# Ledger of designs, part 15: VH-VL binders against o60147

Target 1, 175 residues: o60147
Amino acid sequence: MLEKNKYLYIFRHIQTNQVLLSQGNVLKKTALFQLPYPLQKPVAPNGMRPAKLRKDHWVPLLKVEFPNESMFQSVFMQLLNYRKYRSVQPLTSDLLKLPIPVRRRKIMRQEVPNTIADLADILNKEKFPENSVRLQLSDKSDSEYADWPPSVQIDSEEIKLSRGFREKTTVDEAR

## First folded at step 1 (VH-VL)

Design b26 (framework fv_lerdelimumab)
Fold by ESMFold2-Fast, scan of step 1:
Structure b26 (fold): chain C 175 residues (1-175), chain A 119 residues (1-119), chain B 109 residues (1-109)
Amino acid sequence: as target 1 above (175 residues)
Amino acid sequence: EVQLVESGGGVVQPGRSLRLSCAASGFTFSDYAMHWVRQAPGKGLEWVAVISYDGSEKYYADSVKGRFTISRDNSKNTLYLQMDSLRAEDTAVYYCARYGDYLGAFDIWGQGTLVTVSS
Amino acid sequence: SSELTQDPAVSVALGQTVRITCQGDSLRDYYASWYQQKPGQAPVLVIYGDNNRPSGIPDRFSGSSSGNTASLTITGAQAEDEADYYCDSRDSSGDHYVVFGGGTKLTVL
């Protein structure tokens, strides 16, 4: 058989706009280790232990379809590295002037545009074939956070938020 | 500009108590969790205790739990370590350290204050 | 409860590259930081978040982390780099606790 297409599932928090990356259509608690220390109350040095995962608070942001495993792995690892890089950059003086709750809210809000920009940057650097990567968004306007390369095809159909990332059943529900 | 200055160290007999202070300047003290780290003569670094930015949460190394108490006074920009029931193995230079916003690294250290527990 | 293991000593010739390693299971889940300590002085942060340099730290210092191992690399070692180097991370028994490696004494020959 032919190698199966590979998917990257990207979730956002409905209240904070924090972003989590997943290799599966359902989040695991360990995905919470992706959240950076600066966004947590400074009780412990790292602050990165898995918090309680409220699955109903995380909704689809974006689904990325790759034609093979190697392209998926390259992009997925680069996105994780971009997120790690962002989490260790010094906070700007403008952010440091803000009260901690306001500062955290601003940082969290930027994760959606940052993740989309990072994904686009990675895809622009890679020399993938034209129309080989398919994006499907929950809110198509989020694609405007970046300029996309010719390798990317944006699906006209949006992801239905009420259903999350669900695989098509073998039962024909239209009948 | 940013500084941590420890004081209160000295020679003390086993079983007695000592209180260390750490005066912070050059940053907003009340925004940061603060730590105590110690180092026995010729030995490595050992974490001792942490206190949250508002003093509501405190955690201790097992070696000092029940004997040491960390506290802070944000109005005075000062961190404290109350050391009770001191033992010879508590002999060390005690450092006050700030955990910054960079993934929990200790980005600012005091110069340390020596505590010697001997008879 | 969890431990970070460092070799107690390492040597490097002036101008050569040396790698100091730190090993522990907590490094799979938590970032590593590295500190330089010279005799009679407080530790100085040289690397945070596995691979980032604070302002004022020479670019010959770099870090990396993979799996349960973190590394500090000094490319083109200088005489003033002679010091003890400590890694830190979180205790695997709880994210509230900090654990340090035992330290590595670097001698520049």
Scores: ipSAE 0.006, ipTM 0.473, lowest interface PAE 12.1, mean pLDDT 80

Design b27 (framework fv_lerdelimumab)
Fold by ESMFold2-Fast, scan of step 1:
Structure b27 (fold): chain C 175 residues (1-175), chain A 119 residues (1-119), chain B 109 residues (1-109)
Amino acid sequence: as target 1 above (175 residues)
Amino acid sequence: EVQLVESGGGVVQPGRSLRLSCAASGFTFSDYAMHWVRQAPGKGLEWVAVISYDGSEKYYADSVKGRFTISRDNSKNTLYLQMDSLRAEDTAVYYCAKEYSSGWTFDYWGQGTLVTVSS
Amino acid sequence: SSELTQDPAVSVALGQTVRITCQGDSLRDYYASWYQQKPGQAPVLVIYGDNNRPSGIPDRFSGSSSGNTASLTITGAQAEDEADYYCDSRDSSGDHYVVFGGGTKLTVL
């Protein structure tokens, strides 16, 4: 990230509830590498990934304002680590009994609760100053997925995004 | 820098076979999917085949399925196209093309090799 | 034929702006790339990922995509821009299959 930033935006897919993390108010197309399941109907073969995200299928889930860039970077990196950890866990026997489409829908629907719980866990661990972190949720009921520390102030303001959900891609390769 | 050099083209009679090679240099060949794209004289580009970075996945255009076989040798940095049961419609310049990142675009192309299928 | 439609020919006066378009339903879901091909030469990538320019490509080349349409714009066309231009994308039935537009021959008057 060349530009310093203190805002974290999290988006959810309107059909699947899969989640994307963003360092700005627009989605980068490289964010697709965060997804465990492809959004396009055909499954890409190993080593070949879908080339495009449909921006009209993504809506803001939440926006977090941090006091400074270093706190933002710390929390953002920890969220990515939590997501990586979840992606490599074995599936439970109950999930394996479900037909593949049903199983995938159930797993994907949990990304919103899981991401919110992970964010709260990280913020509880870091112990930032009281009321120093501002959280805006598109749906305020989503705050109930976690217990928030005193550092978090939950706001009711609508999350406003620029019309252009496009940014020039500076890095096109997956990590 | 990055280079792709095709060879093996020539004049061949219908029903015969021909094998094309593409020698790659200047990048880590084993990290990228590789493609064959052809262009008939005076016509547009037509995608022919793709092979994954490790050779485990292969896909073909419907016009060549069952007749053409794509393969690679990562130890030699070489891509191949085995063309069997050639038809007049297969007459084209055949390009070797490197995928920029998996599933996105072709950042480098070879010079092409001409295959002429005639009686 | 191909799922991507391009006009076969377009002309532009030296120094003027021209837009070449590519249409197909796959462009709603997949990136477009653009290639320049001069007679007797291999194609050269000029735009990838709808609007990104590779190193070495002049800044007069730009791209955009909206809905089912991708566009290549050349601002201030030069004589050396005379060429065939092809768009590509992924086949709507599978992201491992590539489809090209029919090509647009640009004449610089």
Scores: ipSAE 0.000, ipTM 0.467, lowest interface PAE 15.0, mean pLDDT 78

Design b28 (framework fv_lerdelimumab)
Fold by OpenDDE, second read of step 2:
Structure b28 (fold): chain C 175 residues (1-175), chain A 119 residues (1-119), chain B 109 residues (1-109)
Amino acid sequence: as target 1 above (175 residues)
Amino acid sequence: EVQLVESGGGVVQPGRSLRLSCAASGFTFSDYAMHWVRQAPGKGLEWVAVISYDGSEKYYADSVKGRFTISRDNSKNTLYLQMDSLRAEDTAVYYCAKVGYYESYMDVWGQGTLVTVSS
Amino acid sequence: SSELTQDPAVSVALGQTVRITCQGDSLRDYYASWYQQKPGQAPVLVIYGDNNRPSGIPDRFSGSSSGNTASLTITGAQAEDEADYYCDSRDSSGDHYVVFGGGTKLTVL
């Protein structure tokens, strides 16, 4: 399906609420490089990521359809940069008082709202045509984490969740 | 016609500072992110820095981080690169480049300005 | 930072087809852009995204991608195509925003 090139899918981990960005309807192993900390054993050789992607631990958070691949690439890259930027920011005094594992968990819990806010911020900075970007969420209430620009049209229907997949489609159901 | 013109290059001693400018014309400057890219004599292209359309975001190559500062004045349609603590390895032609409509490519480049750092 | 690798030099006969390839992990996630640079001149964008050509670029230039590779193809090479060609992509490692390949010197025979 040619459509995968203009679609952004964001997945969330069912336990940690960490997020992964994906191009396409299925998470790729390379998505693990987005994670700063391991989610499960075994740990990768660098000690930062799991060795294998457990697709069943991830569910779709939202889907974004862009008019073209160039627009997708721009937004995708910026989202990754926003995440990386946050990871190197000084920790607040409150966080520094917590043990490292607790601190990490607390930071991870904020990834969903932060990522949604980042997406909205990026789209606000981009001067895309009105209603040129279509957003669909697994939970409509998640749209409230940010103010969306006129370029974004939020779908009235929620995406059908499928672990490890972007959304349930007729093709997916037939598999 | 979109045009970018770099200036400010020259010969400087190590440890000194230099400020480059890039004058933009032919497009709405404030709508686009801008890059600096350099090329050492006889070598390949090396990305240096990028600044967002409004200057709110800046990113640098590790080789220049802490020494170089990218900035812009949208009222003057000008991009800047403040280079401090210059080293011999900073010797290069410095190009400013405009991003495309989507921030995924550099569609227009200046002709570059030469910076030579030598004792 | 992420690295993009290119062959340092390739040759093509006049009128023939040549492919210049760029390889790197970033290319799994991002499109490459291609820039042509002739001696003493600034780089010129020739291909971006999914085989997009800027205005003024001949249609003999095309782009493709597969896995962790991106390729620039010149179908029917002309003498004026002799130049250095650089690929770039967004850096997925987090160290840089943009990464360039080492460049490929194309000689037209």
Scores: ipSAE 0.000, ipTM 0.570, lowest interface PAE 10.8, mean pLDDT 85
Fold by ESMFold2-Fast, scan of step 1:
Structure b28 (fold): chain C 175 residues (1-175), chain A 119 residues (1-119), chain B 109 residues (1-109)
Amino acid sequence: as target 1 above (175 residues)
Amino acid sequence: EVQLVESGGGVVQPGRSLRLSCAASGFTFSDYAMHWVRQAPGKGLEWVAVISYDGSEKYYADSVKGRFTISRDNSKNTLYLQMDSLRAEDTAVYYCAKVGYYESYMDVWGQGTLVTVSS
Amino acid sequence: SSELTQDPAVSVALGQTVRITCQGDSLRDYYASWYQQKPGQAPVLVIYGDNNRPSGIPDRFSGSSSGNTASLTITGAQAEDEADYYCDSRDSSGDHYVVFGGGTKLTVL
């Protein structure tokens, strides 16, 4: 019986509101593969990708604690699939009317509400036990983007990160 | 199949101009950023320029800035490089290259077109 | 002088393992990709994003990155692997600028 990685951390960009998923409280530069290349045609939900990961530009959006690794893996993979599905949808006529900079910012800003809605949708479709999934949000008002199932308990505690959430940190001195 | 076909290379005298073309097929050209990369005879690869999917953003290597202009015509699936004030050191095989969707890597390259700047 | 440093030449015996390295401070923050170029031919992408292999590239090619160094490894080198190998990454001057290593000529003995 090996239990490892039952926590999902979701980070948002402080300026663009783009979202990155992490299997731990440390973001690695490979997480940027979740976003399109910066000079490509922008698509929802991810928008355009920064060329490099900057520790000071990403803050925790939410943290989810699952009872076991299996439930974590199921939800994590489904969330990635939802994001890929959104990224291949054609842009709406409303978005195409907008100037490119305005369109990009609108697409990027929707990443937070879209990710929260997708997470809630996945959790509503799964048959998890009551109060078995713990959700912590940096801003509790973000819970209003979705209706949550009885399996989810929303925590009022703040999200705590290690000092070494960036790839360059091999040893974290914050104990 | 995904293909890039370059044309427009040739022999040109210093101070003259030349325009290179790169015809794209087999993918949605208008969704991707495109690069020009050059290689002097017997030397390594040198990045020249990049253009965004819609042509609104352009970036150049310092060695060509102010002399070269990258452009694209998405209705014709064609990338261009306008080369002005050519110098002997611009002699190279010029490649166009497509960027991968989620990465900055260059996943498809043209065959290259030789530009020789000689008196 | 390039921002990314590669040794100009390396040799490997047929069937043995060779590692080609690319070194530069930009690799601490940016991905590396690797290209194979045979004489008279265009470059071919063999590794992208430090360690991803494109469809159609043999599984003997692998990549890794740690600190300021990226590596391309060929396990069980074949005669057809004889070529020049280039790494690329982002230039430190900006997110949209690309820099290539000087290239490494691989000779399969």
Scores: ipSAE 0.137, ipTM 0.600, lowest interface PAE 3.8, mean pLDDT 82

Design b29 (framework fv_lerdelimumab)
Fold by ESMFold2-Fast, scan of step 1:
Structure b29 (fold): chain C 175 residues (1-175), chain A 120 residues (1-120), chain B 109 residues (1-109)
Amino acid sequence: as target 1 above (175 residues)
Amino acid sequence: EVQLVESGGGVVQPGRSLRLSCAASGFTFSDYAMHWVRQAPGKGLEWVAVISYDGSEKYYADSVKGRFTISRDNSKNTLYLQMDSLRAEDTAVYYCARDFYGSGTYFDYWGQGTLVTVSS
Amino acid sequence: SSELTQDPAVSVALGQTVRITCQGDSLRDYYASWYQQKPGQAPVLVIYGDNNRPSGIPDRFSGSSSGNTASLTITGAQAEDEADYYCDSRDSSGDHYVVFGGGTKLTVL
């Protein structure tokens, strides 16, 4: 009778724009195990050390509500696979021409638009019922990184703090 | 193929120390979080510790916290478990296990295990 | 003891269907995975993320989860399926800590 988690939360780092996926509305310290995904040498920018979890450094990017846990699970796993695929691709010649610090910043800044585009691509392929998926963003202009299918309803309200969030931080640090 | 081989087990007296090793091959070791899981004779599985892919994050089960230390040497493709202040209840086969995405909800590959017996 | 509860033993006749269950409040919020362990051998992952089967695992193995209960189903049990089966999940705090069920010994008659 009771349903499991049907929400996908995505957080971004305010300085680096790196992205973390979460099944809950509080970002846990253990979420750092997501960054980076398995990587091939010698791709230095993709092999970067993950950003530390610090108070107020990670903020909600978006929240997706699915009709049921099965749809959430399918989309969540596909999104992880898309991110893994991106992380092991060879660097383009354009990226290789950039100095390492500039290249790192460019790759990390692209995680937000890439994650949003990947999410939209997955949702376009899945053909869910019209208006069955609710998307809430912290900045609604981020929805412009992709074309959304009829299954997606973009909420006009920003992501609201709920039980489990700290008003000054979304990071859940070790006790 | 992915292979994990534990070593360092043996018979040790209570209060002493042992260091276990896990040699990894067939995959890029430095890309994966790694776990130690133990199993007392005739009993079930008990999670012991985890270490992130780069060694910067470590977590322990309450039963071993303050006594065991997990570490890794990515240049040698080796995972370690330093076990201090050993107790009779630490007697178990210790398995090295690979964490697929660092999620902690599944281990896709396990070693064959190494037996640690704590007795006088 | 683990926070996840499994029956200690279950039996199934050759070719029949058996369901092994795992119960715990953490399963309301977190995924379950299942491991097969034969005597003297290391555990083998048979199901992850409630219902996903790794490559190389026979299609007779399936998983499901609802509320506080996760289930492993073997449809058309074979003699080689005789083993101990363990579920795992994250602990109730949602951290990277893992909790295992107590295990279920499956006997194929």
Scores: ipSAE 0.006, ipTM 0.508, lowest interface PAE 11.8, mean pLDDT 78

Design b3 (framework fv_lerdelimumab)
Fold by ESMFold2-Fast, scan of step 1:
Structure b3 (fold): chain C 175 residues (1-175), chain A 120 residues (1-120), chain B 109 residues (1-109)
Amino acid sequence: as target 1 above (175 residues)
Amino acid sequence: EVQLVESGGGVVQPGRSLRLSCAASGFTFSSYDMHWVRQAPGKGLEWVAVIWYDGSNEYYADSVKGRFTISRDNSKNTLYLQMDSLRAEDTAVYYCAKDLYTSEWPFDYWGQGTLVTVSS
Amino acid sequence: SSELTQDPAVSVALGQTVRITCQGDSLESYYASWYQQKPGQAPVLVIYGKNNRPSGIPDRFSGSSSGNTASLTITGAQAEDEADYYCNSRDTSGYHLEVFGGGTKLTVL
């Protein structure tokens, strides 16, 4: 299937605030490889049940529309690089003092503000044409985590959700 | 519709045993972790135990660890709580509760509860 | 172990907004769930995660979280909202343990 890659969808987990990036409005199970911490409980002391994507656990955080695939690919790859860079940074002594489960949850809760800040930083560096990038959020207050360049136009309408984690206004196959 | 129906409560003397059951219907029982939560008369909610969807692991509140055993029979869609060495402090309404998500703890559906009274 | 603290009682006038708070160290790491319990009845889930409502829960119920505090807000309180409200989160003292707040009795005047 040939997919047009001019939309970037960013999803957040409804309880943990973890973030997943997607090239479409539906998350694929391979997106779970972006997560440093398992969402599923281990089955046994020496085992673990396979990670399972529960699409009803994920809601769109924001969607970004680019004028072309080239700009999309550039921003998407840079955003993945920013996330990878963050994952290898040394933890603060404050975080290291916490039990591992508590530490993980604190780190996970920061993924939304961090991802939004990273996206804005990338867009500020790229200097795209004025109003060429359209940003639509599920909660407009999340735009306040960053300063946006003139290339970004923030949609006054928030994302409308249907059943599961799909946006109601996107192309929907199952009706 | 999701339904959870507890049974097995009653009056028992300290040191004796009691077995509670929870009959589940309206959802795929074998896909969800299940919990027991209790509430002493006039008091707040206290989490008691959880069992994973496939029965492979169980966890207990410190107050009941070593005395209570949670189990399930996925072929019968039934959850159990075996309560041994009962104490007066175990007197409570016992609720069966369904996990909203396999990876998380929210209790999206509760039974009506069954009263356990531990007295002489 | 980590505790969840709630005020034991709060009152609100009919049609007004009330905010019930839950505080504890575990809330820095986990979103709270909120349960409504009326006398003689089982608890009912009203909010889970940051701000999600189960089907059938009125939109006047909303949740929020900031630092070590979670809040349940009822906008335009109605007589039927009079109940005990419990917050729930994970206990940081154990990997798979749960903890409930002490409960807040809401009186609608």
Scores: ipSAE 0.000, ipTM 0.464, lowest interface PAE 15.3, mean pLDDT 79

Design b30 (framework fv_lerdelimumab)
Fold by ESMFold2-Fast, scan of step 1:
Structure b30 (fold): chain C 175 residues (1-175), chain A 121 residues (1-121), chain B 109 residues (1-109)
Amino acid sequence: as target 1 above (175 residues)
Amino acid sequence: EVQLVESGGGVVQPGRSLRLSCAASGFTFSSYDMHWVRQAPGKGLEWVAVIWYDGSNEYYADSVKGRFTISRDNSKNTLYLQMDSLRAEDTAVYYCAREGYYDSSGYFQHWGQGTLVTVSS
Amino acid sequence: SSELTQDPAVSVALGQTVRITCQGDSLESYYASWYQQKPGQAPVLVIYGKNNRPSGIPDRFSGSSSGNTASLTITGAQAEDEADYYCNSRDTSGYHLEVFGGGTKLTVL
């Protein structure tokens, strides 16, 4: 539909809580380039499953509707920059004390609250018109990870994952 | 509390029509795909039809395709099943069900109590 | 059309373990969901997505799957578990179609 260019979809991995950003309602295979950690492990010692974006592993976390494509692009690019900045920050002493697999799991779990906080920070720094940005979440309680500016209207209706909704808003494994 | 209440069942003659309704409450109706499932007396469950959350697409079991029409009115939180050209084998309790989704697989988390449709002379 | 096959009846002694099985080609691609139905009542979801229980379903109910087979296990069967049990999965003979197994009547002795 025409309004796709005004929508930011944020997807999360159902097991790891890793986050992927999409310029619209379809999550493409190239979004995997956003991930520093492989989602698939070797099937056998001498063989490995190829990396793949799987429909059954990713669900919408939230959807943001912007009044125009310019605002969408600005926020989207800033959010990517926040993610890059986080990936190079020094680890806390608490994380450094953990075994590597446990450390990675904790870092991955934090991507959901971190992405929500980053989105809110970007929107607080921008001076968008009142009620111009519409936010819809799959779990409304996730809005509590941040303080939202007057420009943001949080939809009372959650994104429900249904068969029909997923057909319109999920991954495109062919691209 | 999630509630689904079916109505419109009754006794009808073969070849005639009947319209079933399902009144939904306690959840955001417009966010869920909805189903009709039927059960003939003393028999098992048979899936009938599904309609997507926004009313944009419908699918039917082969046994009812071309005779039944599923529809919804999201402003009234109501699901419908228009049953045309009724046959004796359509005699069943008709359940309204709300879909849940896990990974790539759907399931029926909430069911109404059903409404009986009897097709006989 | 894609079919799901269940044995029509099974019995279990009070407090013992029983396994109800569902078999069909769709189960290689999609998880089964399981429903309990008592006479004159609507079906109740007991297991979805391989082995998830809805709130209010006792932990004695569990699910498993392997290849084209899905199973519902009741560990320590109670008298109130006597019912018909149905499996459901996606029908691979057509897009977005659903199919139910024929049902298994569980008798608790």
Scores: ipSAE 0.006, ipTM 0.521, lowest interface PAE 10.0, mean pLDDT 82
Fold by OpenDDE, second read of step 2:
Structure b30 (fold): chain C 175 residues (1-175), chain A 121 residues (1-121), chain B 109 residues (1-109)
Amino acid sequence: as target 1 above (175 residues)
Amino acid sequence: EVQLVESGGGVVQPGRSLRLSCAASGFTFSSYDMHWVRQAPGKGLEWVAVIWYDGSNEYYADSVKGRFTISRDNSKNTLYLQMDSLRAEDTAVYYCAREGYYDSSGYFQHWGQGTLVTVSS
Amino acid sequence: SSELTQDPAVSVALGQTVRITCQGDSLESYYASWYQQKPGQAPVLVIYGKNNRPSGIPDRFSGSSSGNTASLTITGAQAEDEADYYCNSRDTSGYHLEVFGGGTKLTVL
């Protein structure tokens, strides 16, 4: 089930809506470095970078299939740069008025739409061939966060999600 | 058939401890996250705690954090709730529930019949 | 928890349609699940996801969502539908994983 090389997966935390980028459908421990806060306990629900990757806390947000690995790598690096740039931007006066925990939560809630918008912006600039990039979303309504270029073909089917990518047995579901 | 059976409820004085159990059958217990939900007499449902399918982590409502401990023994198909420093406001029927998933959303497909915990002087 | 809000009580005439609504920020990101509870009984799941009914739940029960709201609709209410109804969703506040609405008492007239 490993999908690598030309596949971008974006994961979101099931509670905080924080976002992680991944090459392929398996999150790596190194993905934790994408989180803006230092490694602290407790885990991500408190708005901190967890000490260990808990894969079961993350679900796929979207899947992107590129024509080749080179295109994937280009977009992947640009996404990371966009994220870094946003993290260093000054906070608005409204946010500064809020307690730190509340502020962090609000910022985290914006990561999903921001990341989707970033992806669309990057793809618009890249000018890839028409219908060469396949986008599949866990929620099709999330596609409304951005205008997509002709290079992007949005799948009609949504990603089927489960926490931690656990496989459910047919027997268990039938009971 | 999926079955969840709670036990361990009773009457206790404030400050005391009580341990609840939930015996599971009819499904692969180790594959599902399990929850405790409680309901005070004449009140609504209140989420209490969750434990991951493999026991790797647990989360609690603020009202019970630091006092309650959720745990599980997958070899025995049993869920536990250790309740310490009990208060009058902890009086409730306690339900165990199995979590199902629809996309990224969770729901409680199966519930036990509950066990009553009464905290009074 | 006040993260999900419901009307405390609603009424419906026998055979008529009633909608119970749940409102909260979490509903913008997650589907609601709905539970029916009768006196002295455990809650029973009636709707989850976009509009899924568990086995044994009558087709007169349906679910919908819009913005930060979710709704349970009973089309053709029956006497046995008189009960308390609770909505549930993920909690995105950062402290809880799950949250319930305050519940709605449905009276069938």
Scores: ipSAE 0.018, ipTM 0.613, lowest interface PAE 6.5, mean pLDDT 86

